VH-VL binders against DNA polymerase sliding clamp 1 (pcn1). Designs and how they scored, part 5

Target 1, 249 residues: DNA polymerase sliding clamp 1 (pcn1), of Pyrobaculum aerophilum (q8zty0)
Amino acid sequence: MAKQVLTYIDAKEFAYIIDSISVLVEEANFLIRNDGLYLRALDVSRTAMVDLAIPKESFEEFPEVEELRFGLNFKELKKLLRRVKKGDKISMEFEEGRVRIKLIGKSVRSIVVPSIEVVGEELPTPKVVYTAMVKAASDVLATAVKDADAVADEVKFEASEEALIISASSDKGEVEVKLDKNSELVYEFDVKEPASARFSLEYLVDITSKTSKISDIVTIELATAKPIYLSFDIPAGGKISYFIAPRVE

## First folded at step 1 (VH-VL)

Design U1 (from U0 with heavy chain F50Y G99E E100G G102S A105E Y107F F108Y S109Y F111M Y113V; framework fv_umesolerbart)
Fold by ESMFold2-Fast, scan of step 1:
Structure U1 (fold): chain C 249 residues (1-249), chain A 124 residues (1-124), chain B 107 residues (1-107)
Amino acid sequence: as target 1 above (249 residues)
Amino acid sequence: EVQLVESGGDLVQPGGSLRLSCAASGFTFSSYSMNWVRQAPGKGLEWVSYISSSGSTIYYADSVKGRFTISRDNAKKSLYLQMTSLRAEDTAVYYCAREGQSSLEEFYYGMDVWGQGTLVTVSS
Amino acid sequence: EIVMTQSPATLSVSPGERATLSCRASQSVSSNLAWYQQKPGQAPRRLIYGASTRATGIPARFSGSGSGTEFTLTISSLQSEDFAIYYCQQYNNWPLTFGGGTKVEIK
């Protein structure tokens, strides 16, 4: 049987991808198909979903398989990847019951991690007809969310024909960030119908702090009282995306 | 193990009333939306009613609106269907079914767990 | 309401052959479509959701495809246990609606 190996050139970027997954889920399956690497998982409260898709072409080496499902503990994997250096490559060799992770740089470090059995089904993405789409600098979203978190437990996103407003308010204070459609920090602005929804800052703070290290650009899609969709393009190819359920009343 | 068990099916006369129950076990009942689906003898599946996980959102098929009432008791892990003004065309096996749904606001993944059904016969 | 139409009503195939079942929606349901299998005397069993995603434990010989208004369920290399009635169901709009079913029977 051929060795089942994937190699990603930028180990630091891969570590950020793992970090971004771990904010929602402790355990999940990597799904390796002939065209790429996929992962879709819900957090334990079923309030947020992470969706990862990286095409085969993003890898220096990729397994020759029709389908391979491999369960991992992302909390433990995150710890192991803290010591990744700039310029390192990461290689994962899949064996029955275990994966051998090699960090390839000035030296080669090898770590063996047991696979885990993650029971579950393949999850479809929520099908939402979005009425507003804004593509903007990811750091602006991360900063707005962090500022809102200092004041409140919830943040409101309001898209109009002129601007996207991110705001939060409590007895501790008020925060408002306005992204005008003509702002240099807004790359695309397409609002067919105004949209407004509120979300828990608990998810957004962690997600945006990790994903802003992967991508300089975020695509935000909104519809009134619907889950927010956040998509981050991975420089080497592919994307990592999130759906977060809205708060009501 | 995840299970749904229906009960309450009986023979009733036209115009009569009947209450169906569905007992859930092996999962957090309060986190899932629930459906009633029926199947007349030798016929296909027909959706009857939906109730959200909290009980605040309810939908009915036009054929049963005003006659059937869906409800749930999350503390008892039970789903109910109160049927009134029963007609011969209500004769069917009634299934309770769990929606494969995330907390991502009513985005459904089809019905992933079904009970074995309870037979309701409306006949004079 | 969205009307779901399945064809053919009955499909006669031999074990080891491929079966292709069609489901048409009267208006777009995006990919919000599920397929169910029902054997005599049993409750339905979910096979596919999101038009193409196999449910846990469903054999690889079952595959779904399509989006919008035209959907297909394919069963490659049929086994004796696959002879059953298959239903499609849309969950894009209220009320939820099922197709009339396709009976897959032994030739």
Scores: ipSAE 0.015, ipTM 0.436, lowest interface PAE 7.3, mean pLDDT 87

Design U10 (framework fv_umesolerbart)
Fold by ESMFold2-Fast, scan of step 1:
Parts: sequence; C-alpha cells; structure tokens
Structure U10 (fold): chain C 249 residues (1-249), chain A 128 residues (1-128), chain B 107 residues (1-107)
Amino acid sequence: as target 1 above (249 residues)
Amino acid sequence: EVQLVESGGDLVQPGGSLRLSCAASGFTFSSYSMNWVRQAPGKGLEWVSYISSSGSTIYYADSVKGRFTISRDNAKKSLYLQMTSLRAEDTAVYYCAKDEGSQASMEDFYGTGYFDYWGQGTLVTVSS
Amino acid sequence: EIVMTQSPATLSVSPGERATLSCRASQSVSSNLAWYQQKPGQAPRRLIYGASTRATGIPARFSGSGSGTEFTLTISSLQSEDFAIYYCQQYNNWPLTFGGGTKVEIK
C-alpha cells in the first residue's frame, strides 16, 4: 500500500496555521490519530500554550493509522510556505525518520525534512473553570491589542455583565476599548461572574496578528487571575487555541 | 532592587549537618519559585534543588536526594536548605537563585528553569 | 540526566576579536537553553535565555543561536570586561544541568 499521506486543500490557510504556531515555538510535535491532527506546545518561558486540533474531515487525504507522531522545525517549512499561491494544496508523506512536504499547484515544490523528536512535550490539558465568555470579531481584538501595545507592556481584560473592557495604562498614555454585550461586533456574551486579569502584550500582539488571518471570530474565555483562553475556528474545520498565563507583578 | 543574601555556611565535619538561609528582598517572594545551585572551589555550577512558589513542588539533584531538604517561609521571605550527612564532595559555595518568574507560567508548579538573580553565595566546607 | 558539554574549555582571545563558544546537549533540549557569565569572586549573571533571547541590559555584542543539541554563544567584539567564565544551562528536563564552562582569557 501507498505511503501514509496527509493532504490539506488550502495550503495558504495551512501556512497561516503554521505561522500562528511558530509565534510561540520554533519546533513542535504533531500527533495524528484516527480522528484528526493535534499539536500542543509551550513557549520557552512556559507562559503561553498553543493547542491545535484539526479533524480528519478537514483533509482531502488522511493517513490510516492508529497513532503517528512527528516533530518539525518550522524554519525550513516556513521557507517553502512563503511560496504558496492561491489554489495550492499541501501534502505530507510520512516515512521512517523523515517527512516529504509538497506544495501542489501548476508546479510541484517539495522539501524533505527530518522528523525530529522534540523532547519535553508531554503537556496535560489545562483545567481552568472560566466565568466569562465573549465571542467577537477577531480584528477588533487584534486592533485593541495593537493600540494597547503602543502605550504599555501589559493589558487588562475586565468582563462584567454589560461589557468586556480591554485597557492599558502607563506614563506614556491610556487606551481603553469597550465591547458592549449588544455591540454588532459581539456575537455571544455569557458572563456568569465578573472576571479580571492582566496579560503580556508581547504574546497577544504576536498571536492576534497571525490568527486574525485564519478566523474572523475569536472566542475569549476569562476568570479572575486565571490564564486567558483564545480560540479561533479554522474555516475548513478545527480550531487553534491559546492559553496565556496572567501577569501578577 | 532585587537582593538575595545567603548565610549559614561553615566548616563542618563529615557526617555533620548545616542549615543554609537565603533572605530575599525587592520582589514578591511568594510569587516565584526558588533554587539552590552550588559550585565547588575551582569547578563549575551544579544545580541542587528547586521549590515552587507555594512550596508544594520540590526537586533534588540525585547527589543530595535523601540528605538535603529545601523549604521556604513566604511570610519571612526566606529560603532554606537543611543539609545532613555531609560529605567532603558537598564542599562548595551555595547560591540562592531566583527563577525568572513562574507566576506568569502555565505550569503553576514550575518556574521557567533559568535564573535572573543570584545571591553572592555562602561557603560550606566539609573536612576534618 | 541531560549532559551539557562546552568547548573549548579555554579560549584565548585579544580585545576586539570575535569569540565563539559551543555548547552541546546529549539529547534535544529544543530552545530551552540559557547562558551565564561569571567573573572571579562574583555570582553568575544571566546573558541569554531561550537560546537566542538577550536578557535586559546585556550588550548587543552578545548573541546566542542554535536549537536541539547544538548551541553557540558569540561575542562579536570582545571588550576587556568580557573576560570571564561562561556556562550554558538546559531547562528542558529535570534535573537542571549546566555545562562545564568555557574560560575566555586574554591572549
């Protein structure tokens, strides 16, 4: 039988997914199970975690395996993905110790990379009881975070029954963005208990700049002094999510 | 200004015991994991022990496991290392080292594992 | 435990020259690698973390690179205050481990 093969129809979308992961890590392990493709990784400071889950139905071709693990260094992969054209597909063929990656369009571009074993990636699922959930336009979050970054190094998220407030303050100035629950840019609003926490803008700027290219909608989950959870639905199916630990001092 | 000041180093006979202390100031001590690192005269650095911000997660180097006990008192902003059954090879300068800050970590029980501030050290000499 | 090996043990260089220090891990530590500087009679000082991120206040002449098992610390134009012993440290796995150090001394 043929080699185990994974094919994703929209190579440009896949490139955005890889870019969104690589803001946190330069290397990561992918896990293929019978129901989908998974990845979970922590950044160097162990401050932010990325979690990727794409169901097998999102792929044109999916391996028939019980479990397959492979690690990739994103440097060479990103060089190939910079050359993606509209309509290209991406295919990965798995062999012992190596992965053949192809961009398939009017021409076929390919690279063979070693499958590396990224040690230290046994990461349990974070368990946080969230008290506030807001679904909103992802570009609104990206803009709010960018504006806050102009005046401060950290940003505060405050959820109340009426609104989500994103604010930052320093000697350089003050920024406040209010997302009222009835705003046209807010699609769902469910606050069981007010929540407040502060986060590093470095992580949020990088994450939101890339993920807004994947999804028009972000799900934000908050609890007081707990990690923020940001989830982005992938148009072809699946989800890329982030946990970012709160700032204390 | 972040400061870590170690004390308690002394000359002790093999088989003896010593308690080292590290007094912390200039940061919120209770929010950071802490480590002990030692350095034998003229030799390199050796990690000894780790304690999480709450004190609930503790790790030891195999060379000291069962003989040394790390502890902390967050109200007094102090870190301790109780050393028993001391050997000649435990002779070293012992440094108190602050983890970069695991209060921002997704791992409540872990620091980043690298150190932004160190004390000046306290010398422990084990010999007759 | 992960064994960290630094080379050379001693590097003799003149002021203004480039110094390149190597650190190798017995197994992959991803980018979870830090570099420290230690001068005689002083505690170590953090230079680099995450293999390539320079700590606050550290001069631009210090740069780190590498991932997996091979790492390099480069001092692009060595100043008199840079003569010291340099240690690499992995924080990918417990126990935490340091390299044996590279002494940078005047030629």
Scores: ipSAE 0.105, ipTM 0.416, lowest interface PAE 3.8, mean pLDDT 87

Design U11 (framework fv_umesolerbart)
Fold by ESMFold2-Fast, scan of step 1:
Structure U11 (fold): chain C 249 residues (1-249), chain A 120 residues (1-120), chain B 107 residues (1-107)
Amino acid sequence: as target 1 above (249 residues)
Amino acid sequence: EVQLVESGGDLVQPGGSLRLSCAASGFTFSSYSMNWVRQAPGKGLEWVSYISSSGSTIYYADSVKGRFTISRDNAKKSLYLQMTSLRAEDTAVYYCARDSIEDFYGMDVWGQGTLVTVSS
Amino acid sequence: EIVMTQSPATLSVSPGERATLSCRASQSVSSNLAWYQQKPGQAPRRLIYGASTRATGIPARFSGSGSGTEFTLTISSLQSEDFAIYYCQQYNNWPLTFGGGTKVEIK
């Protein structure tokens, strides 16, 4: 039996991935299968789900196992990740009940943490039929959400044949960002049926801020009064995605 | 061994008030959104109210809006429904139901219900 | 609010026969549709979610189909324990709404 180790070549990118996940949860279960690394978690209000899938080809080293589960508390992991420098690699070595995590650069820093069993049930994929899909620059979404947060507690996404409108309104002010179908910041636009839904800004500001550091492109999928789907392609391969429940009225 | 147990159902006069409780066991209550669903004798199911796992998001059916208040105490693993200005048409078995993880809004675990009778 | 209409109101079948129950939504609910079984004096039990996915522990004889506004629950070989009232429920829009129920009774 070979040593079970997983090495990701860009520790800074991995740190942003962990930061993005930890917006929703302090602990989560990772699953290693023959073809990749997976994670799915729900926040405590059950209004947001994060889904991570990274293919084994994205790793410099990958365990030769059929299935391996491990849960991590992100508090200790974040302490190590705060010391990440450009060019560093991150490695995780799996032992029974424990994970040895290393930052590999000019020096090597490591911690050994317990593998915990995060309480929860298997989280199946939400069943949502989307009617609108827009691929756009991720920093535009992050900026629109941040601007909305300055004036309101919720943000509205409205897709039509011509444009995606991201807006917020309150007695403090109004914000509107229009992404026209033909904008150079819109890479794909497919609206089969107009869609409109409102979402809490509670997680969106941090999610879009962290994920825009991972990916230059966001895929937005909408349906009227349905959870929004936000997907970010990871440059080294794989995807981090979110489902966020809508507000009613 | 996931369980929800309702209590507090009683006979109450029109215009009266009553508080229902739902005790959770066998799962991490603080991780789940909860619902109240009622069923009048011999009739179908009617959704009454929703509360998110943190308590920050709450929805009501129009028929009870302004009269009923849903709340939760995660430390006590309990869900509540405070009912005021009760009417004869509020007579029903009241179920608490756990929100399913599959679609955020489906209900996968139900209590046995508690009967509320509003009559003179 | 979205109105859910179930038909027939009562279905009389013999054990071993196929039962087909219909549910119609007044507006599209996509695939956000669940089916519940309720026996006299008992709480509802979720059978199907997402229109076609069986809940854990639900026998293979139960199957769901449909999307949009038209949905079907099929019980392929009815067993004695399947005589109950069945409800469909949409969770596409607030408020959540249930159908009026279909009573499946022994012929």
Scores: ipSAE 0.000, ipTM 0.408, lowest interface PAE 16.3, mean pLDDT 86

Design U12 (framework fv_umesolerbart)
Fold by ESMFold2-Fast, scan of step 1:
Structure U12 (fold): chain C 249 residues (1-249), chain A 123 residues (1-123), chain B 107 residues (1-107)
Amino acid sequence: as target 1 above (249 residues)
Amino acid sequence: EVQLVESGGDLVQPGGSLRLSCAASGFTFSSYSMNWVRQAPGKGLEWVSYISSSGSTIYYADSVKGRFTISRDNAKKSLYLQMTSLRAEDTAVYYCARGSFYEELSGQSFDYWGQGTLVTVSS
Amino acid sequence: EIVMTQSPATLSVSPGERATLSCRASQSVSSNLAWYQQKPGQAPRRLIYGASTRATGIPARFSGSGSGTEFTLTISSLQSEDFAIYYCQQYNNWPLTFGGGTKVEIK
C-alpha cells in the first residue's frame, strides 16, 4: 500500500490527549517509527516537558514506514476535535506537505491541514533518580491541585514513608490533602527516601484536569527539589507523561 | 532564547574585593540551579560554586571557600558572586553557567553558559 | 575529589579524519559525564551529557561512549569548525571536576 494512514479508534480519547499536550505548546512534531507514535515537547520557558508514546498496536491502522515526522498546529486541530462524538474514530492520511484528518462516525468529517516544520531541538529523556513513587487515583490529584490553586500559585508535594501530602498555603488560606499509603485511593506506594518539592500551579491545574479524563490512575515520582514526574496510562495503550521543574522554596 | 550575561569583571589589587553579576533571560530562572566556573588565562576549566534553585544549598570549591559568596535574586533573575581577599591565583574569566534540568540528583553539567567576565588580580 | 585525566593532551588530525578523545576518572562516575567544546575567545559549549546523550543542536558526527571510569568522545568526520579544545566533566560527586582538556588541531 502506497498511502500512509494512521487510525485511532477512540477520537474522544485522542482529543483529550491533544488537549493535554496543548497545555504546554501550541504546535509540535509527531514522530512515527515502526513501533509507535511519539511526541516530546518543551514549553517556551523550558520548565515543563510532555512525552507521548503510543505503540502501533493501539491503532486500527498504522503507517508502514521506518520513520515519518509531521508537525501540527493544535489550534485548528482542536477546533475539529471539539466536534468529536462518542464512538468516533480519527484517521490521519499523510500527503506531501499536508495531513488529511478525518472524524469517522455515522458521517465522515474531514479537514486538510498543512504539515508544518516545527523548529526545535531533539529532546532527550530527563535523567532524574527518583526516591519516591506513588500510584493513585488521578481525580484525587486533579482535585488536590485545583483546591491548592484556590489559595496559592504553587503547591508542595511531600512524600514520607507513611503518606504523600499535597499542600499549599498563602495569606489567603491553607489546603492539605493527605494520601496515606493504606488509602483505597493509593494503589502502589514506594518511598525509599522522603522527598519534598514545590511546583507552579500554572500548568498542573490544566494538565491534571485534562489527563484525568484519559486515565483513572496517575504515577507520581518525586525527589527533593527535583522535577516531578507524572505519568498517565492510556486505556488503548501507551502513556502520556510530564516533567515539571520545581520552584524556589 | 536562553541568555546569560556576566558583568563586574575588573582589575583589582591583591586583598581587594569585587562583585560579579549574571543577568538571566529567556527561561524561568527560579527553576534552575546556577554555577560559577572560571578559567585562568591559557588554562583549563575550574568549577567555583553552586547554588540551588531555592538558594538553600550552596557549595564551594576548596580554593575559594571562606572568601567567595554565591547568591541569587530570583525576582531580579540575577546570580551574584561576591569575592573578597582576592589573590593573583583568582585571575580568570568567570563564567555563569546554568545547571541542566535533565541531570538532577547527581550534581550537574551545564547546558548554557554566559560569555564570561575577566577578573585580573594584580598590583 | 575525583580527578579527571584526558588523553592525549594534543591531537593532530586532518579534516575528514576520525578523532577519538579519552577521559578517565579516578573512581567510578557511573554515566554522569559531560563533554564540552571550547573555541578560542568563546565560552564552552556542551556536546554530550550522560556519557552518550547528544545535547541540543549538536551534529551527529559527535558521539560519546563509556561508563564507570573510562569514557570516549568520537568525532567521525572532522570538519574545520571542530578544531577546538575539548573538556570532560564528571557530575557524580561534589566538587564537580573537569579534565585538563584535549586540544584538537589541524595536521
Scores: ipSAE 0.000, ipTM 0.411, lowest interface PAE 12.9, mean pLDDT 86

Design U13 (framework fv_umesolerbart)
Fold by ESMFold2-Fast, scan of step 1:
Structure U13 (fold): chain C 249 residues (1-249), chain A 123 residues (1-123), chain B 107 residues (1-107)
Amino acid sequence: as target 1 above (249 residues)
Amino acid sequence: EVQLVESGGDLVQPGGSLRLSCAASGFTFSSYSMNWVRQAPGKGLEWVSYISSSGSTIYYADSVKGRFTISRDNAKKSLYLQMTSLRAEDTAVYYCAREYTVEGSTYEYFDYWGQGTLVTVSS
Amino acid sequence: EIVMTQSPATLSVSPGERATLSCRASQSVSSNLAWYQQKPGQAPRRLIYGASTRATGIPARFSGSGSGTEFTLTISSLQSEDFAIYYCQQYNNWPLTFGGGTKVEIK
């Protein structure tokens, strides 16, 4: 019969998506349904979750299936994707217990990797009532988090009716970034109740560094002492999002 | 401080079995891929087996496929190598090795090694 | 499997001199190449990954270069603690493979 194939037109963007997921997990299950490609994975300490949803319309070719699950260890895929050039496409062809992955450009490079089943539980969407939402330039968040990492192991996010403050403090120094609601770098600002929470910089530095290469805009949702929600719209369609647990005071 | 401590090495006759253990401390064991690497007396390094952080992906060197089984217990922070049908050529110091992770990227390059445990297969 | 060949097998140098060690892959490994140092009776120690990136805490006198099939480890001014066996390792393809090692000994 016909081979099941998906083709994504921007292999470089796909590489950034894989890099962003790989911050939390080295392997994960993808789920192809009739309406899109999905992935949800929790890091092994259960403190950070990544959620990916790409609609079928974002693909040049998409499998005609009710459901197809495939797991990948990202190592071989990332090695192939390090050679990606602007204008390359990526194609995945599903075979018995394996996936043939092609980088299609001026030449065609391919690898065959095993399809695995990553053992895990069904991961429901966290039920958090958020009180603050800010849409801002993603590179500003990435820079603020990187600056905080230079002086501390954790970063505080504080949302008030006037501004979002990202700060860190230690014996090594203090860093503070203030995003006023009327800043040109703030696109939407909706704070119903002030919110404050602290987070480990362990994942945040790498997440924001990788995701800022995917999307120019980040949606930040906060509630006091609750997981932070970070969402990035993919230019070709879809979204990659993160839930990161707070540090308990 | 990151520490990896191997145990279980012993003298065993050809055809015998041994189970090696590696106890990890000083880091979040469940977040790292682990490997076994061996070194025969007076010889170079030889990669033996790989296991991903969740345990779902496993690879073996051709010389040990079907005879060795790698596994891990993340709750106990331990890595294992079950060896069966041992041969004289399996005589080596066996090292537990951790893969390197930087900025969310993992490399099959080993940043920390245990002290090693000696397995001698001889009649 | 990719075969890694190191040369020379033994390199005799004096303290303060420059040492250059070679590593060749039987097929391209891109920049997915690491170097380790091993002293007698000890486990290997990380030095370099990605062909040229020094590991944290490794002195600047160690440098790696190369891509594809030809790689070099250079020690610019040998210190007494640098006399050891050095191994290259490719991580481009499974199975992972090591070179046979180069012993750097005092002249």
Scores: ipSAE 0.005, ipTM 0.547, lowest interface PAE 10.5, mean pLDDT 88

Design U14 (from U1, 13 letters changed; framework fv_umesolerbart)
Fold by ESMFold2-Fast, scan of step 1:
Structure U14 (fold): chain C 249 residues (1-249), chain A 124 residues (1-124), chain B 107 residues (1-107)
Amino acid sequence: as target 1 above (249 residues)
Amino acid sequence: EVQLVESGGDLVQPGGSLRLSCAASGFTFSSYSMNWVRQAPGKGLEWVSYISSSGSTIYYADSVKGRFTISRDNAKKSLYLQMTSLRAEDTAVYYCARKTIYSGSGYTVYFDYWGQGTLVTVSS
Amino acid sequence: EIVMTQSPATLSVSPGERATLSCRASQSVSSNLAWYQQKPGQAPRRLIYGASTRATGIPARFSGSGSGTEFTLTISSLQSEDFAIYYCQQYNNWPLTFGGGTKVEIK
């Protein structure tokens, strides 16, 4: 049958997207539909889920298919992406049982990787009624989470009508970061009722560190004792989002 | 050993254009938001524009909206300010300044390092 | 925008004396307030952030206080190198705004 091609104009941004997904999983299935590129994956401990959606309009070239599923192991892809430079494009050409990946710049580098069948369940969209939403500088979240990781294994998020408080406490120390609703680094603040939940720092440090390279703004959605939702808009279009289960003990 | 070095300041006529540059060294440029701040001769400081670490979030002072464009090149460790439709009141020393997002035990945003400034004079 | 008002415009002080500089915001800026020192022909230098936290390398004689709308910069036992213009800046709301400055000069 005819070859299908996917071309993303900003290979550097694509590399950051792959790095962000790789925090949770070593391999994952991508899904191409007529309207965009999608990926959803759950980590092995079943505590964190990543969701990626990039619309067809974000691509220079996009396959004309009703549906195409392909799995990639990120180890080999990252090896190619280590040499990406600003201005480079990335292209994927789909063949039976394999994917040809090209990094297009002053020179063209390519690899051919086997199409991997990543086995697993279809992951439904989590249904959570959130009571608090804060849009803030993503670097602020990344730094708060990194500081919490220095003193504890978990971090607490508390949203009130006045502020979002990110804190951690242990015998090693205590950290608290307050984002007042009127702070110049809070772009939107909508708290319908107070919310509080605690989360493992296991993935949060790397998630927030990597995603801050993609987007300067994070949307944080909270509900008491519910999974936290972190969403990052991709400059070329689309979104990468995370659901992280709360600590209940 | 953080260094910020501005260049591009010149004498221009009203309605003219100029591009200012700021070369950064001694830190991971891609991890910091950057700002332009100006100071008219003998006057106080006025914030002009902000750009986030990735370049996705940009803000301007009302006095320059629609006329100035801030941008950055993280690979080249450089910050830019493209100025168009220049007016006499734009005459000032333009500083690039690094804005810290966090400092030690608390969340804090302030200009921790400044360049030496570059003079823009708009006169007929 | 939030208007920052500094007073006095000029403060005349003898070396060894205490200098107290005022900064007022037209609306609350919480503790999101910084102070800068600028000497003639030089770029501004950071002094204090978070209203009261001294930046690294800044002498202990500089101290900041206040929250909300009223802020103070205090220089205990003023030294000859402290004669400069001092600016307050709020970073609570966009756009970022500076005060008009207080010139500290020899009495």
Scores: ipSAE 0.000, ipTM 0.385, lowest interface PAE 19.4, mean pLDDT 85

Design U15 (framework fv_umesolerbart)
Fold by ESMFold2-Fast, scan of step 1:
Structure U15 (fold): chain C 249 residues (1-249), chain A 122 residues (1-122), chain B 107 residues (1-107)
Amino acid sequence: as target 1 above (249 residues)
Amino acid sequence: EVQLVESGGDLVQPGGSLRLSCAASGFTFSSYSMNWVRQAPGKGLEWVSYISSSGSTIYYADSVKGRFTISRDNAKKSLYLQMTSLRAEDTAVYYCARDYYDSSGYLAFDIWGQGTLVTVSS
Amino acid sequence: EIVMTQSPATLSVSPGERATLSCRASQSVSSNLAWYQQKPGQAPRRLIYGASTRATGIPARFSGSGSGTEFTLTISSLQSEDFAIYYCQQYNNWPLTFGGGTKVEIK
């Protein structure tokens, strides 16, 4: 096979993207098409989905290929990328049965990761009609979710025409974060009808912690008793998104 | 047409071994987690084992743990169940079943095979 | 493991009547509950998932309700093709577990 290489200028940012994926899945396919890098995967409990789309323009170097599918162990990849330093570039060279990863800085470090052979197509996009959308500072969501995790195993999102309320309660205590539509931390607010749903904190803490390091803005979409949609714009272009199934009484 | 076809069921002696296969067609097998479910003659359904889409996560019912091994070959679009140390109570029709995900996030088995009969008898 | 209990074990009804089947979980399974129909000699067929969502192609006369530990499958205006055994299944916790089944038979 001819060598196929992608290079991303901010290796630290790319490592956070890999970390964000590894929260939900151990193994998944990178799908490289002529227009970008894609990944879509469900977690083992089958209640959360991660969706990644990065356009080829976000890369310094990108493969010239119609379609290339690469299966990787994201938990192992995450461990290897812990050694990324500020200012490093990352280059991935896809070969038969392996991926050569170069961390390019003042020195060049080369790491070889075996490929997991996986055959198939990406999962279909969930079709949800959302009734509420809020764009807000991503670190506010991360903090609210972390605070909720301190007192409970699940968190409730309630959107009304005036505010988004993120709350949790248990025997250990109560937490409530209110994002008024006129808050300086709210960039867009569009609630066509009130929406309320509860979600497990199992993945949310790690997802929002890692994604807040990638993107300053989160788009939250809600509908009553439907999966929450969380979308994070990547500064260099592209998006990482999550669908998380609700808890229902 | 989305389809699952089991094979490998047979009459075996107690303590024997048998391998079941499930062939998938009409869908992207590597994108779905798979299950084995069995049903003893005249009895109800019993979940046996689960394997994630990549094969990295596996679960077993306590009744078969240590004796049965689930595996998959995504390139061949096939699911397997290797059964060892078979007992009379393992006599059942064995179904393979596909997990389903939709916009609500809820999951259940949407496609089932026709089943293959395993009889453990002396 | 979570124990699923179905009642009644057998329900005798006439065509055109309403059938109501119950399923109870030993602990909360939220709405992660499915219903399957099985006819003699056939594989099970999924009717309902998420406690109340009808699967594609399933007639409107089938409806599911409930959450937590108490669930109901209702078949309105029973047709001759609906006489079968019905199973509930929880997929909230490992291991996955099924109820013992309710046989719906003609009077």
Scores: ipSAE 0.000, ipTM 0.424, lowest interface PAE 16.3, mean pLDDT 86

